# VHH binders against q93235: the designs that were tried, part 17

Target 1, 248 residues: q93235
Amino acid sequence: IFMKTLDPKVPRFYGKGTIIGVNPGVGYQPWLKERPDSTLIKYNLRDQKSYKAYLEQMKTYLTKYDSNATETRECGAGDSNDDLEKNPDALPCRFDLSVFDKGCSEKSDFGYKSGKPCVIISLNRLIGWRPTDYQENSVPEEVKDRYKAGSIAINCRGATNVDQEHIGKVTYMPSNGIDGRYYPYVFTKGYQQPIAMVKFDTIPRNKLVIVECRAYALNIEHDISSRLGMVYFEVMVEDKPVEEKKEL
Below, E stands for the ipSAE of ESMFold2; O stands for the ipSAE of OpenDDE; V2 stands for 0.75 times the mean of E and O plus 0.25 times the DockQ between their complexes.

## First folded at step 7 (VHH; framework vhh_5c3l_4)

Design c35 (at its last look DockQ between E and O 0.62; V2 from the best seeds 0.00; counts 0 for: pae O 3.9 > 2)
Fold by ESMFold2, look of step 7:
Structure c35 (fold): chain B 248 residues (1-248), chain A 123 residues (1-123)
Amino acid sequence: as target 1 above (248 residues)
Amino acid sequence: QVQLQESGGGLVQPGGSLRLSCAASGFTFSTYAMSWVRQAPGKGLEVVSDISSSGDSTTYADSVKGRFTISRDNAKNTLYLQMNSLKPEDTAVYYCATLETEYGSTWYQFDYRGPGTQVTVSS
């Protein structure tokens, strides 16, 4: 959990074959800027102050999706960012946060107050990259029941057998993961990076759980040694008495 | 505000050389990895070369290895691309771009690019 202090603007992993790589990396939120060396999400259910920083980070991250009719367009069924490479003046698709309204929005403190914390999952921005669909018979078993062509499925598991026993039920929003219509990224003004959220519905109290989340598309490689196509973080939801001053 | 301005493009014959520069301002240049990206007529964007924030790690597309050299001068906030043995297929608009990290990600991603400079390699 404890990592040597590094500049927050310098990543800890390089991409495959290059500094940025040609295979998308996976990121998560919340990651607190005041604790840049830590991937631990830890708070006490009985102490609302213990999770305020995570709520603030989630809110701040999501401000990039505030409505801007002059820099984005509405995209319906069949619409996508496919034209952006050929038309530099085209508006990118607007990303609508309403998909998160059932338990992963500000109204519910992103699940933190109920002990069901939500975590944002995203892919780093590579230029020109877009997801390639699995053939129907080649969809990985972990995501087969949730996979939809044109999307990037997300699956989270415990990093060890013990963590897997503890991680419990995970809800994915959207169920099919990150929508591919928002690709490709090509330095477009007003671009809204697509995301998904995962909610840990039954994570145990007072136990550290190491989580591994993976992104799934035919052209996303997974390699544990270089962390390609995956991200790790730890969750500890405490449920213990708030400490008082001890008088001797 | 991040500002990037490329210069040094132009018309050159096959086999010739050019050096591109990218002047950076509005951010702490020395903490950012940088990239050169190009777009040939009628084609998509192609990553040409990357360089780490310190300059000690560089990578190149196969199509330019041995001919192009990326470098940076952190004291002058300037990124360079030395292009030798130029070929007609190197004709493109060349952009310098910043690579950033996002809190919650251990990976670089593209962020800003300049307006670009035209390189034309023609007999």
Scores: ipSAE 0.308, ipTM 0.684, lowest interface PAE 3.7, mean pLDDT 85
Fold by OpenDDE, look of step 7:
Structure c35 (fold): chain B 248 residues (1-248), chain A 123 residues (1-123)
Amino acid sequence: as target 1 above (248 residues)
Amino acid sequence: QVQLQESGGGLVQPGGSLRLSCAASGFTFSTYAMSWVRQAPGKGLEVVSDISSSGDSTTYADSVKGRFTISRDNAKNTLYLQMNSLKPEDTAVYYCATLETEYGSTWYQFDYRGPGTQVTVSS
């Protein structure tokens, strides 16, 4: 289903039985403010100027993790934001951005320069919400190989059959998806929203690819019509000669 | 700057009633869905009720259905929660919260809340 007709600026209600619902929405970055009506990520590999705005948006988005870092604590593998519910004075876990260093960091231009663009995937902040784990035998097939209990698996595919043929290899960072340690969301200073990134490793050149990304946890429902638990965007990596604007 | 201020909390006996108010400023109140959330001692935040921007749609947590009523006056930029038949388990700090669209996203999230108002239900 091509969702181009939907106004991307209009928030949607999620979940059954509630206005806001208990089902998290899925968002993505980069989304350029200068093109608010566009869900298209389009740039030319041969033109650095064409993807500069995307890089800036990614950097800007990630700056929030640095800005409130002093209001967070280091969390090890056994730590989580569960403490926030029990102790109002507890500091939220600091999100580790280093998980994106392999091709999806600022150092690598988030993959844009190399033609392997990275996209940030996030869930909206629902108060008290946390992912529910699948049972081992109930993990959806599309994420079975990457799923880890305690995490929200992400899977991106082509929206149509043609898109699926074109999307190519996709890498997820982390492979298991969004780390659940950072849940539940709590109204506290310093809370850092956990994210994952998807890297399009072999996306074709000069073709528009409609991408559907879904989030997976037992308590995440998927519905195409309401876009529950999923997000759509388009990616087009061009490889074309840059037309020299004749400086008049 | 978005500002929310809850009021109306207090100490009541079981079976009693309270009416909470939330004064909103710094944003176009009438365009935002609003929610009441609460946090009981030692528990996490939970959504109690939400209301659409126009007020034409409301939802409630199962625990408060039939007892609580959410409403709003957009002309006064005020959100209300009528709480009847209060129970000890309703003891919590109550917050009003805005639904905000995250930049670059098409979904609502809770971005703002007030300082809260204490509701204590005890015999």
Scores: ipSAE 0.032, ipTM 0.402, lowest interface PAE 3.9, mean pLDDT 86
ESMFold2 (binder alone), look of step 7: mean pLDDT 80; pTM 0.798

Design c36 (at its last look DockQ between E and O 0.45; V2 from the best seeds 0.00; counts 0 for: pae E 3.4 > 2, grease 25.8 > 24.2)
Fold by OpenDDE, look of step 7:
Structure c36 (fold): chain B 248 residues (1-248), chain A 123 residues (1-123)
Amino acid sequence: as target 1 above (248 residues)
Amino acid sequence: QVQLQESGGGLVQPGGSLRLSCAASGFTFSTYAMSWVRQAPGKGLEVVSDISSSGDSTTYADSVKGRFTISRDNAKNTLYLQMNSLKPEDTAVYYCATLETEYGSYWYSFDSRGPGTQVTVSS
């Protein structure tokens, strides 16, 4: 496991035996470029300035879906990106961001203002990779209630027992996780990477919570040591008086 | 805009050798990990080899280990694939591709590729 920590252009984790690997990695947003070594999402509810950078990062990240929208097609429930492998002229499916409108959109400040911060979960783009469905009787217990065939279920928990006690209620958007219709990844200009969002509805104030989010599909391996199939980050929602910098 | 252009493909007999090149422009080549991928007729894309931005780390598919060598010249913005002991099963269109690290992902993702170069191994 090659962990390179300091160059934002170099990933921290590599696949098993290969740089890119064959097992998906999980990523998250917001991640601040100004703090490349930090996986901490920390802000003060009473200080808008404290979470502005996170909002901007979320907005910036989501702008990519608008920027290449003209190079996509509208896909219905029965449509998928499967055709991209067979037809080089096919347009990729447009990702529907409206699935995040209930508390995880720009209109709601992605939940930060209300103390219910949203985090984007994504998988790295692997060539030709698509999720493999669990059999009905083989769905992991953690996601059994939310799992839908054709999707990648996401489950976030506290990394430790203490964190699990603190993490509180978590909402997944959509509930089933990342929509598999947008797979496989194909080298097309208009490809839109599917994502899901996780909303922390009842995260405690003034406590650091270490979060572990895992992606679930039959062909996604979970390995804590290599961090395959999962991602860690910390969330701290502060509720403190804003110290007025007395301009000396 | 990222531009990649593969060259060096062609027809070769089994056991022969080819050296592929990928000319890169439009981005800071030295900061990107790179990959060679290939697509055989009727098959999906397969990762052949990848190389770190500095060139200090390389990986290979099991099918090409010991036969292929990936390298790069950052001063020339060029990626290479030395292919030795070629086999008919190596017949494919070969693409060079950029690996991107998205902020927050901590993983590489495939980003862009060139138009490809045909490699045909046949007696």
Scores: ipSAE 0.642, ipTM 0.829, lowest interface PAE 0.7, mean pLDDT 92
Fold by ESMFold2, look of step 7:
Structure c36 (fold): chain B 248 residues (1-248), chain A 123 residues (1-123)
Amino acid sequence: as target 1 above (248 residues)
Amino acid sequence: QVQLQESGGGLVQPGGSLRLSCAASGFTFSTYAMSWVRQAPGKGLEVVSDISSSGDSTTYADSVKGRFTISRDNAKNTLYLQMNSLKPEDTAVYYCATLETEYGSYWYSFDSRGPGTQVTVSS
């Protein structure tokens, strides 16, 4: 297996002279608290018990988005959290999970039971950070077909050429990535951290695939050696017979 | 639930010193990286300094490097900021803030802050 293990209590520090960094880092879910040094998502398609922990972690993580009308507001087109720095009593924008209803919600076991697992992609919370747009002709090629000004695009690929051959079709939800209206974060009570999900539609069975996902905005730097602007995890969807437990 | 209380602010003349304290409760202080952030009148929040959970690694904004020292005492659940050679531009409300690991990430996130303590540098 090709994994890096890290102590979750002592994050690896990158950036320009700070332990938190000056550019957002990228994280993913599901990450199992029972295996805190592992980034592996591994389960057997024929055994619901083998992926139950991932479902419970996804469900627990998403409880932060339960509706709370006293702490959030609806935000439409052209609306954003910009007011929060000057008006600390303003309500932050509500993040609506319904965008994930087509295959990355609890009803579909987040894609796990169909062998098309969903993974949440998020950016760490930096004070006052907000995405800046690429110029139209400078959008990176790997996200050009999905990029929208005001958003943070997400792209996932295989970490090596072999992994890229295996990763298959990837669906992004929303297709434009993370909408910038949820920025900035300024310690606002009730803040809802925006997320995207990635669904691996055609990932092969019984093969380990190392995945690299990157976040794209003009002011997100990428560096593979320090993992700036990106995250790695491994996926292995098995399809093996499940042995029955015999009663004596 | 995270509770943070800053103290030690006040009025000081240029060139003077203050030591800020932040009392922490309601969480396991020794597992959290910590930060001091400040807000000057009419300005946004600025990260001043941060410190790892063990205290082994510290960083500083360029504007305070060499003048300010962040430290922590995990046995007393207290974060400190020693501020020397204070200048009028250091006038701000100073906040103690927690940093935590976003699971599945190599990076800290800002999480919570206290109500702040006022530092005023004026003759």
Scores: ipSAE 0.456, ipTM 0.771, lowest interface PAE 2.4, mean pLDDT 85
ESMFold2 (binder alone), look of step 7: mean pLDDT 79; pTM 0.797
ESMFold2, look of step 9: ipSAE 0.313; ipTM 0.615
ESMFold2 (binder alone), look of step 9: mean pLDDT 79; pTM 0.800
OpenDDE, look of step 9: ipSAE 0.543; ipTM 0.805

Design c37 (at its last look DockQ between E and O 0.68; V2 from the best seeds 0.00; counts 0 for: pae E 3.7 > 2, unsure alone 63.9 < 65, grease 24.4 > 24.2)
Fold by OpenDDE, look of step 7:
Structure c37 (fold): chain B 248 residues (1-248), chain A 123 residues (1-123)
Amino acid sequence: as target 1 above (248 residues)
Amino acid sequence: QVQLQESGGGLVQPGGSLRLSCAASGFTFSTYAMSWVRQAPGKGLEVVSDISSSGDSTYYADSVKGRFTISRDNAKNTLYLQMNSLKPEDTAVYYCATLETEYGSTWYSFDYRGPGTQVTVSS
């Protein structure tokens, strides 16, 4: 159900038949508070001021991982947040932000300065929800090359044929998508919501590209009408001379 | 600080009824969608019911549909769950939880929950 609202506290979409729904929704960052109704990421490569707000939003969003880090535990291979359901005293797994160091970290201005902007992809926090793995032979073709059992694969494409022609190369961090070991969400202190980032490596300049990103797990339904399991946003990387406002 | 406190749980016989309450404070209750979730022994958390901020929309899990009724009194900052025709399988800790949207998200997410109230259905 699509419900457009100006209230940022009210979701624009609802689950089918439910309020929060049982199927994950996909969200993205950066989303600027100054433009709450805009899903457009637009900036000029030649103007740092034009993308500063996006950087700040990304930083702000990622700060939560540092703020509650002491309430988490290191999780190695094979560890997961499954223990949280069985042991209320268990600490949630710490999310590893280093997976974004290859061009989607603060050090790289999240790719904005270089004209390769990164976008954070997340799923809404559904209690008890966990990704269900595809069988090996049932993995959707669009994510087959990157899919890993235990993860939620992400795939972004142009929304239209024209957009698909323009979107160019897209890099996913990590390649396999959102790490499933951070599921389920169980209302514990220190819980860190897992995310992935999408990097637009060869997005054209001075063109608007409508992007559709989908999340893939066996138990994630895709519905364009309700926007379940997917998110849309627009990206426009400008490359234009910055008009020096002659301070009169 | 968001605070939620469930009450009304207890021991009941099969077929019995309970009414759970959730007292909310520290936030504008009337602007938040709310949910009841439960955790049975040895099982994960599951959504029982949710309700919109205005109360106009409700959802029930199939397992409780027709037996449970979610409601809210925004003037009293209280969420309710009327549980009728209780079954042993309804035995669980019941939590009230806030549904909110992160900035930049177009979806609800679970956010805060109370400490829970025990509901035990046994003969």
Scores: ipSAE 0.692, ipTM 0.850, lowest interface PAE 0.7, mean pLDDT 92
Fold by ESMFold2, look of step 7:
Structure c37 (fold): chain B 248 residues (1-248), chain A 123 residues (1-123)
Amino acid sequence: as target 1 above (248 residues)
Amino acid sequence: QVQLQESGGGLVQPGGSLRLSCAASGFTFSTYAMSWVRQAPGKGLEVVSDISSSGDSTYYADSVKGRFTISRDNAKNTLYLQMNSLKPEDTAVYYCATLETEYGSTWYSFDYRGPGTQVTVSS
């Protein structure tokens, strides 16, 4: 069966053995609709036009989190969307973008102009799914220093040995990853899908880096061949002179 | 605006059959993957079956494999669920739902659902 890659409504991967599985997949932004076959984030630090499309995609994607007091509620510690199954009048938890204000907001061009690009990480919406906590002593080593019960931790690494040497410092926003209070999804009107961002603080110039990001909860399994629990993309931040061409 | 309307539910005896329909409007039906989801009394939502936009790929929950058949007619903007050999455990509200991809996602996500149609299997 051929999967079309020219239509943004057709994904590259399906769930295990079917269209949608029971184990979360991981997605990322920015992904450019005009280049649907590419997972490459490539731009020249000296040429604002080379990353303008990524900024526009980030802004457009984030507009769905514009606050509306009538469709969402504020959620603090101990709050969750669990009440939506028991109380049909309850509003879903609001996702506040201010967590990204330190380097992954529009104010900073999402890190692109400083060569520290931010990438949004999300899980697909499965109905009724919610994260299950690791026991304290069973948290995977990759996320142990950032893991918080009730959350889905995110870790990004280089896909190969060479990429691991080059990926550099990675900042996770929030550090704990995706807060579990936004689960479960049950077709809730006004639902705000939770996200995290990853900022690549010291990614080298003029080198292609293949990145693998994984989501961590006890009930998220990882499978490289099916891309369960993980996502791949490439980053290339160039820093080279801009070529000039005469206008006609 | 996306509109989904289920029909074809009702009361049926164990071992009987029903065919559910879902009429779609307000979007380009042929480009969306679709799902049937059900909720039994006192239970959570359960994915029953999924179908790709072309109809070439399908998924069935273990509880319905061999008894239910999902199909679609893109010319009529209609999704179907043929339910055979019905059991009392199939009693539920059945919802038609759209599946979407977000930009940069490699996976489908649930999006909209209709108001549902009641299926009751009892003697």
Scores: ipSAE 0.309, ipTM 0.664, lowest interface PAE 3.7, mean pLDDT 84
ESMFold2 (binder alone), look of step 7: mean pLDDT 78; pTM 0.801

Design c38 (at its last look DockQ between E and O 0.24; V2 from the best seeds 0.00; counts 0 for: pae E 2.7 > 2)
Fold by ESMFold2, look of step 7:
Structure c38 (fold): chain B 248 residues (1-248), chain A 123 residues (1-123)
Amino acid sequence: as target 1 above (248 residues)
Amino acid sequence: QVQLQESGGGLVQPGGSLRLSCAASGFTFSTYAMSWVRQAPGKGLEVVSDISSSGDSTTYADSVKGRFTISRDNAKNTLYLQMNSLKPEDTAVYYCATLETEYGQTWYSFDSRGPGTQVTVSS
């Protein structure tokens, strides 16, 4: 809250250490620029036009991953962006959207048409930052079953006990969260920010659910007061009749 | 296509002054916060100064406070850096950059950088 600026293109002046800080901010999509003060994702299942803006925002946001064979490289397991800081000829790892094909791709309207909306979770780009692993016995309970060393796990829950009772089944894509091969972040043309998606499989109809999502690595600080290491948004999936227009 | 072109560098003696310019095109310059960043030989990039889209708010790295002044002319789509009392440590290639934002995130974008402008401070 207090980390927002009054000018949308001014850097944040609040935080630890550097002008942007040492803790990556957590963001989400779809966020509608025409309603910048709202974190509400609300639509009616029976009205395709009610979720059109969210689909357009998701599609536009994801165009940065389409293709860039000359400015990125394919990376497999165990690869990383470690060379980018020292080697002027190194290429950043390409992020492959195919991991989202199981219900969080354009073909499924990112889950919106089925009432199982997908939300992108991402971390701010801090120069040189990379995730630090939890020791095996210190992995937080919320992500223990999905955590893998070298990755940043994501967990979403209801913001209050009531919201937690309503949030239902949540699917994480990838299950382990954001793979560490895309780090460190450096000032390189063609860098592709890695992302994860969260799919709300059984969210109730006609009820507002406040969601809190957190990113997990040893060097990601969580602070509820300043919303460090986490993001909040609201989801309301309606299932109501659309008023039929009458001819007179 | 976003384009940024730096100019105004050169060779100066310690204590001298230079004024850098960054010409911007291909986007609505007046809606973006801007930054100067520099890279000294064998070192990583250092953020020198930021300026808000309107020009009303500025920040500076501690190493340049009181010596450098960032400004912009939104009618001419141009960003400036006035550098006074130059030191050998200011020797670097200077780049201009946009600050990009998304919900919960602000970062320095280098995707549309120009070649930069060399500033050399030596006897």
Scores: ipSAE 0.323, ipTM 0.610, lowest interface PAE 2.7, mean pLDDT 84
Fold by OpenDDE, look of step 7:
Structure c38 (fold): chain B 248 residues (1-248), chain A 123 residues (1-123)
Amino acid sequence: as target 1 above (248 residues)
Amino acid sequence: QVQLQESGGGLVQPGGSLRLSCAASGFTFSTYAMSWVRQAPGKGLEVVSDISSSGDSTTYADSVKGRFTISRDNAKNTLYLQMNSLKPEDTAVYYCATLETEYGQTWYSFDSRGPGTQVTVSS
């Protein structure tokens, strides 16, 4: 049995003995480098300057998909990055950003201008990690209506009861969450991180809302204390008159 | 450009010891968590040990716990792996890697790994 030399491009080294562990972390954008300790997304609807930095961050983050597009392949519905493990010469699947065109694209200022800000949700890159599907009868109730096998469902809610009352309607793009076709992560040029976006459609004005977003797959654990499988951030959409700094 | 260069490998008998070094350049070494990974013949990459940027936290694979010690000298931009009580199953090419963290996400980066250093444990 010629032990096929596992392609060095497909390392299997995620695990309990690592800093990263076996449970993926959840990240979000925009996160401003200028405020590395702040998880607050705050801007004024009446002040374009107030959300410019967030727009730029979103643009910058998404530029990477264009920059390495030539190192990717077009993948149809039946294709996935599984091929990367089978074929060392295979190119990673190109991520389709068009799924965000309905309100979460650059054309729409990622919803910020309209007061419906979009947030990018992503998972840590765990080499060799793939989402495990729930059985049909074991899908968590909070994502049951949107869950699709082969995907990582995302659900965002208010962190507290008060926040939950304020968060309003949330739209997920795509509805099923992060497309699992782009897993597993393989160390190869051109790999494109799959993402989903969350749009806050009816977030209140002039109120701080603490948001908790969870990722759902069978092999994703949630723990509030360690924030496993989830991410917290705050959103505050202000609607206030822009005080003209009287140039003294 | 991130550059990593592993050294210190060699042939040792079972029960022997080796100390691996990884020289880092081209980035702010002290701000990155680092990892030792290894690849045995016919096997995939395996994380051996991780160390936080400050060096105050370390993790080890179960297979090497109690035998290996990861450390770093940020002033010298060098990562170390002290390997004691070596076993034949430790035979592999050893690489150092960076743990990249961006916007709350962390992943292993092997883009700038060096050529690796061969560790052979044999009687």
Scores: ipSAE 0.043, ipTM 0.470, lowest interface PAE 2.5, mean pLDDT 88
ESMFold2 (binder alone), look of step 7: mean pLDDT 79; pTM 0.784

